# Ledger of designs, part 42: VH-VL binders against UPF0111 protein PH0637

Target 1, 226 residues: UPF0111 protein PH0637, of Pyrococcus horikoshii (o58371)
Amino acid sequence: MIKMQVWKKLFAKSPFKPLIRHAEVVVQTVETLEKALDSWARGDYENMKEYAKKVDDLEDIADKIKSELRDSITSKLLMPVQRTDILEYLHMQDKIADAAEDTAKWLLIKRNLDSIPNDIKDIILKMGKESIKAAKLVYEAIKQLDNVLESGFAEKEIKKEYKIIKQIEEVESKIDGLDSKLMEIVFTSELDWKDGLYILNIARTLSNISDKAKDTAERIRVLMNK
Below, E stands for the ipSAE of ESMFold2; O stands for the ipSAE of OpenDDE; V2 stands for 0.75 times the mean of E and O plus 0.25 times the DockQ between their complexes.

## First folded at step 14 (VH-VL; framework fv_amivantamab_arm2)

Design y1 (from w3 with heavy chain S52R; at its last look DockQ between E and O 0.84; V2 from the best seeds 0.00; counts 0 for: pae E 2.4 > 2)
Fold by OpenDDE, look of step 14:
Structure y1 (fold): chain C 226 residues (1-226), chain A 122 residues (1-122), chain B 107 residues (1-107)
Amino acid sequence: as target 1 above (226 residues)
Amino acid sequence: QVQLVQSGAEVKKPGASVKVSCETSGYTFTDYGISWVRQAPGHGLEWMGWIRAYNGRTNYAQKLQGRVTMTTDTSTSTAYMELRSLRSDDTAVYYCARTSYLPGDWVRFDYWGQGTLVTVSS
Amino acid sequence: DIQMTQSPSSVSASVGDRVTITCRASQSISSYLAWFQHKPGKAPKLLIYKASTLESGVPSRFSGSGSGTDFTLTISSLQPEDFATYYCQQYNYYPYTFGQGTRLEIK
């Protein structure tokens, strides 16, 4: 009940302030995933496992925040933005953390990576870095959206927001390229299908981080046009 | 400066074991691995395997599986390679090499020991 | 295992000559190829890694190129100290494997 009151107070100031708080945890989640991926690539399973657990914990926190925010947004709450729009955005933003969690779960499946060639590992790391970059940009985007609102939709602030959105789209495009390259390598290599499946699912869940980031950016675009 | 100093030459009988040491200095031992490479007379270089100094994880060449053991001592920054059940075709110069395994700087043998001659003869 | 095949097995050249050594992998190793110089009684020396990156301290007359399966080491102007045996090495797949070597001798 206390937390709900806090969220209501934040919503009274801005409909985006609570979303920014949620985004902060999402960023922490993907940053922790980056550490997990680094350990993964180095063959440090124990540290990777620890980071993976932290990713899971942070995702749980994000979920709890999301739940609290949903409960705090009532029809009685006066906001300049429609409740449905806020919830849709929050849902997309939360999916970023979910994708990070999914990635972490896959990292735990295989302890020994000796059968995975280094070129594949390298591509996965690159995909991870770019996907995480997209998630961080979402955090910047929602903060900037708050600035747009506070400025009364000043043209200069709107321009900044669209720049961030464009950056998210560019990162997503880059990930798509890496994913295509990885698929080609996996299917032309001598990897067994178990290893192939392992790698492709890591790639899929990593790519999903940037996909959901892009979706989140699209929701911001919609909010700006209303 | 990075240095790898190996133990002296060995003469062994067939069936015996040999343990070669590689003492390292000039860098953080646990940030790298150690690879072992050998060269038989009249032949090229042959990778034997390597060990990560951080966690002791090893990867051996299949042909040497069961006969080779690589270890590290972090307190002395020393790597060891033991080869058992020696045969005449194990006669070679054995090298240790610092091995990077960081992302973007994958397995790179950038610094080498001076080599250790192991002679197996009846 | 990845087979690495060097060409030629031996080459005679003079000081000042341009020398090219090739290495072919049995399957794609992307860019995870290294070149080593080995002189008798000395430890091997890393020259190039990641197919084309010059190791620190190595003269600029050495260069590497290639990706996938075909790779090349080039010495633009051979110096007296360059006479040695050269090896390519892939480090994309376990086990790591070397080429059979190329002996560069004085003409």
Scores: ipSAE 0.862, ipTM 0.937, lowest interface PAE 0.5, mean pLDDT 94
Fold by ESMFold2, look of step 14:
Structure y1 (fold): chain C 226 residues (1-226), chain A 122 residues (1-122), chain B 107 residues (1-107)
Amino acid sequence: as target 1 above (226 residues)
Amino acid sequence: QVQLVQSGAEVKKPGASVKVSCETSGYTFTDYGISWVRQAPGHGLEWMGWIRAYNGRTNYAQKLQGRVTMTTDTSTSTAYMELRSLRSDDTAVYYCARTSYLPGDWVRFDYWGQGTLVTVSS
Amino acid sequence: DIQMTQSPSSVSASVGDRVTITCRASQSISSYLAWFQHKPGKAPKLLIYKASTLESGVPSRFSGSGSGTDFTLTISSLQPEDFATYYCQQYNYYPYTFGQGTRLEIK
């Protein structure tokens, strides 16, 4: 209805502009998760819980935008790109916010972190910082794809797009390296098994943020070849 | 110019309590923690525990659990350490130290108080 | 608790000498180790943190190295003010623990 008409008008301007609006909320979600992680590492459970609640709220907003975009989309409005390609991109981009919410849920499980060594806390915080960088690069990538389209696929604009995609891959590689380092520390330490499970699940959800960012970058590559 | 100024020397009898103060200046008190470290005559440094200034959360050495209480007063930027049920082997110089708990910079004791001698004798 | 073992317990050296002190942790502490200088009647002074990072205002003749379980403090050319007791301290795991100290004496 009124929301559907707003989205339909944005789709008429560009098939990518509604995806940019969704990406803005995804970035806010991951930025809020970083604040939750900072509070978590400092041992400030109550402030961390407040940020975790905001992550949940922002993920709900991203999901609502996704649903509204699905309802508003028509194949005629999306030339030269296919409807299914837009929906596949939107699905992957939304999964970034889902992964951020998963991390927030795991942070809530343990109130007292004194048994967690500082090298592990530092790796988790660095993974969080890199995950926000990955999400911001996805936002830049979808904005640049709109520029590629408006330029009529000018070579200079395409090169800028591939540079952003490469940066996403580099960040994902950094997070994978941090995750591997963390696994080595956990498996070579005498950490209690519950603490090990807790830490490895937090790391897995953070790694999943970058994995979904990389998957989203692959969808941009597909959209650019249309 | 960061400064930690401790209260003066104390002489106590076994079974008594002592409360040492550590008044800080030159930085934002709630951005850091305060650790307490002691050195008995002829011995090395012993970490006693610490307190996070912004929320009052403490962690004590197991050896001292039940006998030590660490507190802060953010209005005066002052940390306190109270040791109860004193024994002769608690005779030591007691130091407060500013403790970083920022990511990547955990537990850097960059500024120390001048020390407070507590003597426990009958 | 993580045990920190320093060696040697005492070193006699002359001004201008190069001195090396080692510190061994009972399990890996990654690079979460600090070195302190302590003179009688004074507060301990932080020299090095994160195994190898020199604290501001500390002379460059001090250096630290190591990761995991084995760490080294080196003083490249001793000065008269360097005669003191040196402690390593791990800060990866609670409770944070000090080595037993290494006393550096003038010959």
Scores: ipSAE 0.484, ipTM 0.784, lowest interface PAE 2.4, mean pLDDT 89
ESMFold2 (binder alone), look of step 14: mean pLDDT 91; pTM 0.911

Design y2 (from w3 with heavy chain Y54R; at its last look DockQ between E and O 0.85; V2 from the best seeds 0.77)
Fold by OpenDDE, look of step 14:
Structure y2 (fold): chain C 226 residues (1-226), chain A 122 residues (1-122), chain B 107 residues (1-107)
Amino acid sequence: as target 1 above (226 residues)
Amino acid sequence: QVQLVQSGAEVKKPGASVKVSCETSGYTFTDYGISWVRQAPGHGLEWMGWISARNGRTNYAQKLQGRVTMTTDTSTSTAYMELRSLRSDDTAVYYCARTSYLPGDWVRFDYWGQGTLVTVSS
Amino acid sequence: DIQMTQSPSSVSASVGDRVTITCRASQSISSYLAWFQHKPGKAPKLLIYKASTLESGVPSRFSGSGSGTDFTLTISSLQPEDFATYYCQQYNYYPYTFGQGTRLEIK
């Protein structure tokens, strides 16, 4: 109940401040995933496993925050933004953390990566880096959205927000390119079906991070146009 | 400066074992791996395998599986390669090489030992 | 295993000559190819890695190119100290494999 009151107080100040707090945890989640991926690529399974567990824990925290925020947003709370819009945004933002968790789960499936060629590993790492970049940009976007609101929708601030949104879209596009390249390599390589499936699912879940980031950016766009 | 210094030449009988050492200096031992490469007389270079000095993980060439063991001693920054059940065709110069295996800087044999001649003869 | 085939097996050249050595992989290895110089009684020396990146301290007359299956090592102007055996090596797949070598000898 105390925590709920805290969230309500934050919503009273700005409808986006609680979302920023949630976004912070989401960023921590994907940053931790980056560490897991680095260990993964190095063949350090034990270290990777530890980071994967941390990703899981952080995702749980994000989920908890999301739940608390949903419960704190009532029809009695006067906000300049519709409840449904905030919840839709929060849902998309939380999916970023979910995708990171899914990636971490797949990393745990295979202990030995000797059968995975280095070019594939490098592409996965690049995808990971870009995906994480997208998540961080979402964090910047929601912070900037708060600035837009505080400024009374000043044109200068709106322009900054759209710039961030474009950056998210660009990152997503880059990841799509990497994904296509990876698929081509996987299907033309001598990888067995198990390794192929393993790599493609890692790529899929990594790509989902940026996809959900893009979706989140779209929700911001919608909010700005209302 | 990075240095890899190997043990001296060995003469062995068929069926015997040999253990070659590679003492390293000039860098953080555990940040890299060690690869072993050999060259038989009149032949080219042959990769034998490598070991991570960080976690001890190894990968051996299939043809040497069961006969080769690579180890590291972090306290002395030394790598070891043991080859068992020696045959005449194992006669070669054996090299150790520092191996990078970090993302973005994958396998690079950038520094090598001076080589160790192992002769297997009856 | 990835088979690495070098061409030619041997080449005779003079100081100042441009020398080209090729390496072909049995399947794509992307850009994960290294070139080594090996002189008798000495340790092999890394020249090029990632197909085209010059190792620190290696003269600029050495260059590497290629991707996928076909790779080339070029010495723009051969120097007396360049006479040696050269090896390509793939490090995309285990086991890592070398080409059979190219002996560069004085004409």
Scores: ipSAE 0.873, ipTM 0.941, lowest interface PAE 0.5, mean pLDDT 94
Fold by ESMFold2, look of step 14:
Structure y2 (fold): chain C 226 residues (1-226), chain A 122 residues (1-122), chain B 107 residues (1-107)
Amino acid sequence: as target 1 above (226 residues)
Amino acid sequence: QVQLVQSGAEVKKPGASVKVSCETSGYTFTDYGISWVRQAPGHGLEWMGWISARNGRTNYAQKLQGRVTMTTDTSTSTAYMELRSLRSDDTAVYYCARTSYLPGDWVRFDYWGQGTLVTVSS
Amino acid sequence: DIQMTQSPSSVSASVGDRVTITCRASQSISSYLAWFQHKPGKAPKLLIYKASTLESGVPSRFSGSGSGTDFTLTISSLQPEDFATYYCQQYNYYPYTFGQGTRLEIK
């Protein structure tokens, strides 16, 4: 109804503007997750819990926007890019918010972190900061894609886009290295098995944030390549 | 200037309790924790436990579990350590130390109180 | 609990000497180790944290090295004020345990 009219108006301006609007909520989701992780690392369960609940709320909003955008694309819109490419991008970008919510849910599982050694906490926090950085770079990438379109695909603007995509790939590679290091520590330490599973699942969900950020960056290449 | 000032020396009988205070200044109290460390005559340093000034969460050395209570009062930026059921081997100098829990800067006992001598004797 | 074992228990040395003190953890603590200086009648003083990072205001003649289970404190040229007891402490796992100490005495 009224929301579909808003989305259709944005699509009429540019096929990428609705994706930018969705990305703004995804960024809010990951920024809120960053606050949850900071509170988690400090051992402040109550603040972490409040931020984790806000992550869940923001992911719900992102998911609702995704659904509204999908419904809006079934109308007659002027789109210089294929509908399926927009929908595939939207799916990948929304998965970033899903992964952030998964991380938040795992943080909630354990109320007392005293059994988790400080070297593990530091690696998890670094993985989190890099994963959130990757998600923020996706937002910059979709904004830059709109600049590429507005410039008529000027080579200068395309080069800026590829620089952002390369940064996302570098961050994802760094997270893979941190994940490998964490796995080694968990399996060579005397950590209780439940704590080990807890830590490895947090790491997996953080890696998923960066994996989905990289997947989304690959979809930007598709959107640029008519 | 960061400062930790402890309460004065105490003499106690076996079976009594002692409560040592640690008044802090020069930093945001709730951003840190307070660890308590003691040294008995002729012995080395022994970590007793830690309390978060933010949320009151504690972790006590197992040897002292059940006999020690650590608390904070954020309105006065003061930490307290109470040791109950005192024994002669609890005679020691008791120190409070600021405990960082900032990520990347964990548990750096960078500022210490002057120490409080607690003597347990008949 | 992680046991922290220092060696030697005592060192006799002269002003100007180089002194090395070792600390061994019963399991890996990564680089989460601190060194403290403790003089009679004073509170302990932090010298080094994260195994090798010199605390602000500590003379550069102090240095630390190591990771995992084996760590070293080195004083390159002893000064009269350096005669004290030195403790290592791990802070990777609760409880944060200290070594038994190394007394550094005048020869």
Scores: ipSAE 0.623, ipTM 0.843, lowest interface PAE 1.2, mean pLDDT 89
ESMFold2 (binder alone), look of step 14: mean pLDDT 91; pTM 0.910

Design y3 (from w3 with heavy chain G56D; at its last look DockQ between E and O 0.86; V2 from the best seeds 0.75)
Fold by ESMFold2, look of step 14:
Structure y3 (fold): chain C 226 residues (1-226), chain A 122 residues (1-122), chain B 107 residues (1-107)
Amino acid sequence: as target 1 above (226 residues)
Amino acid sequence: QVQLVQSGAEVKKPGASVKVSCETSGYTFTDYGISWVRQAPGHGLEWMGWISAYNDRTNYAQKLQGRVTMTTDTSTSTAYMELRSLRSDDTAVYYCARTSYLPGDWVRFDYWGQGTLVTVSS
Amino acid sequence: DIQMTQSPSSVSASVGDRVTITCRASQSISSYLAWFQHKPGKAPKLLIYKASTLESGVPSRFSGSGSGTDFTLTISSLQPEDFATYYCQQYNYYPYTFGQGTRLEIK
């Protein structure tokens, strides 16, 4: 009731302001995942578990905001961009939080990491750092899109937007390189196959964070075209 | 400055136990682990195991499993290594070394204690 | 356990010489290798970590190289204070293992 009226008022001011609010929770989700990964790498299962539970809670909040935004975007709202474009963006942005939750669930599976060598732990941490950076850049990108709209699509604001989008693509490319390196180490090392599967699934969920960040950035290009 | 100061030399009989202390200063004790490394006469360095000062998690070398216990006392920033059922081949200099386990800054034995000679003789 | 094999077991060299010590791991340890200097009556001293990173306060005549299984410690111009035994040590896999040592004799 009250939240739906707030969302409708925000949509009336700018089609992007509700998306910024959702992105704030997505950033909190990935920042909490970073703390879970740090605890995981040092072998602190109990702190990692606490942070993983917080990731799950924040993902639930992001999903609820997505549902409220879907319910609030009605045919009665007049916006300078198509409703379907807003909803497609929201879908992709929410998938970032979903991927972060998937990572947290995989971290919980193994309590003792002594069998995992330090080079693998370091690559996972680097992938995590870069994936979280990609998600934070998405937040900057949707904020900058609001600036583009407010400026009447001024060329200098559009250039700033493309710079952020390029940074997201560069981070995703870096993660692809780290993922390839990790695959090589896992398949050429003497890891037990269960440990290999565990590590590769963590890597896949981290890569998925950056993949969804890149997909979200491509949706910003659509939103800029009106 | 980071400093690790070990307890003094010990002479023990076979079958006894020894407990070596490693008192630390100059850093946050619970941010690191302590590894124990020994050197028997005429031999190289041998890693014995380590303990996290944060949560007391340990990893012991397989050869010593069941005979070694590593502990910490956070209130005095001190690590301990106890070796039981001593044999003559346990005669060695025992070192403690600071072990990093911070994310991205893995194991570096960057600071060492002065060493403790433990002699096991009948 | 990862076996670390050093070569040679001992080296005799003169002040000013370039000395090279090698270390081979039984399987890849990426770059997770440290070099230590150990003098009689003293604790071991960290020289190099991550295969090639010089520890703070260590003279630049020391250098390390390598990755995977093959690693090298080089002393570019030997000084009298460099008489010691040198150990490599891997820290990628538990248990963290040392090489058998290389004794460097000067003059």
Scores: ipSAE 0.555, ipTM 0.818, lowest interface PAE 1.7, mean pLDDT 89
Fold by OpenDDE, look of step 14:
Structure y3 (fold): chain C 226 residues (1-226), chain A 122 residues (1-122), chain B 107 residues (1-107)
Amino acid sequence: as target 1 above (226 residues)
Amino acid sequence: QVQLVQSGAEVKKPGASVKVSCETSGYTFTDYGISWVRQAPGHGLEWMGWISAYNDRTNYAQKLQGRVTMTTDTSTSTAYMELRSLRSDDTAVYYCARTSYLPGDWVRFDYWGQGTLVTVSS
Amino acid sequence: DIQMTQSPSSVSASVGDRVTITCRASQSISSYLAWFQHKPGKAPKLLIYKASTLESGVPSRFSGSGSGTDFTLTISSLQPEDFATYYCQQYNYYPYTFGQGTRLEIK
């Protein structure tokens, strides 16, 4: 009840302030995933496992925040943005954390990576870095959206927002390229199908981080046009 | 400066074991691994395996599985390679090499020991 | 295992010559290839890594190129100290494997 009151107070100030708080946890989630991937690539399974657990915990926190926010947004709140729009955005933003969690779960499946060639590992790491970059940009985007609102939709602030959105799209495009390259390598290599499946699912879940980031950016675009 | 100093030449009988040491200095030992490479007379370089000084993870060449053991001592920044059940064809110069295995800087044998001659003869 | 095949096995050249050594992998190793110089009684020396990156301290007359399965080491102008045996090495797959070597001797 106390937390709900806090969220209501934040919504009274801005419809985006609570979303920014949620985005902060999402960023923490993907940053922790980055640490997990680094340990993963180094063959440090134990540390990777610990980071993976932290990713899971942070995702749970994000989920809790999402639930609290949903419960705090009632028809009684006077907001400049429609409730449905806020919830749709929140849903997409939360999916970023979910994708990070999914990635972490896959990292735990295989302890020894000696059968995975280094070129594949390298591509996965690059995909991870770019995906995480996309998630961080979403955090910047929602903060900037709040600035847009506070400025009364000043043109200068709107331009900044669109720049961030474009950056998210560019990062997503880059990841798509990496994913295509990885697929080609996996299917032309002598990897067994277990290893192939392992790698492809890591790639899929990593790519999903940026996909959801892009979706989130699209929701921001919609919000700005209303 | 990075240095790898190996133990002296060894003469062994068939069936015996040899343990070669590689003392390192000039860098953080645990940030890298150590690879072992040998060269038999009249032959090329052969990778034997490597060990991470970070977590002692190893990977050995299949040909040597069961006969080779690589270890590290972080307190002395020294790597060891033990080869058991020696054969005449194990006669070679054995090298240790610092091995990078970090993302963006994958396996690179950038610094080498001076080599250790191991002679196996009846 | 990845087989690495060097060509030629030996080459005679003079000081000032341009020398090219090739290395072929049995399957794609992307760019995870290194070149080593080895002189008798000395430790091998890393020249090139990641197919084309020059190791620190190595003269610029050495260069590497290639990706996938075909790779080349080039010495633009051979110097007296360059006479040695050269090895390519893949480090994309375990076990890491070397080429059979190319002996560069003075003509």
Scores: ipSAE 0.874, ipTM 0.943, lowest interface PAE 0.5, mean pLDDT 94
ESMFold2 (binder alone), look of step 14: mean pLDDT 91; pTM 0.914

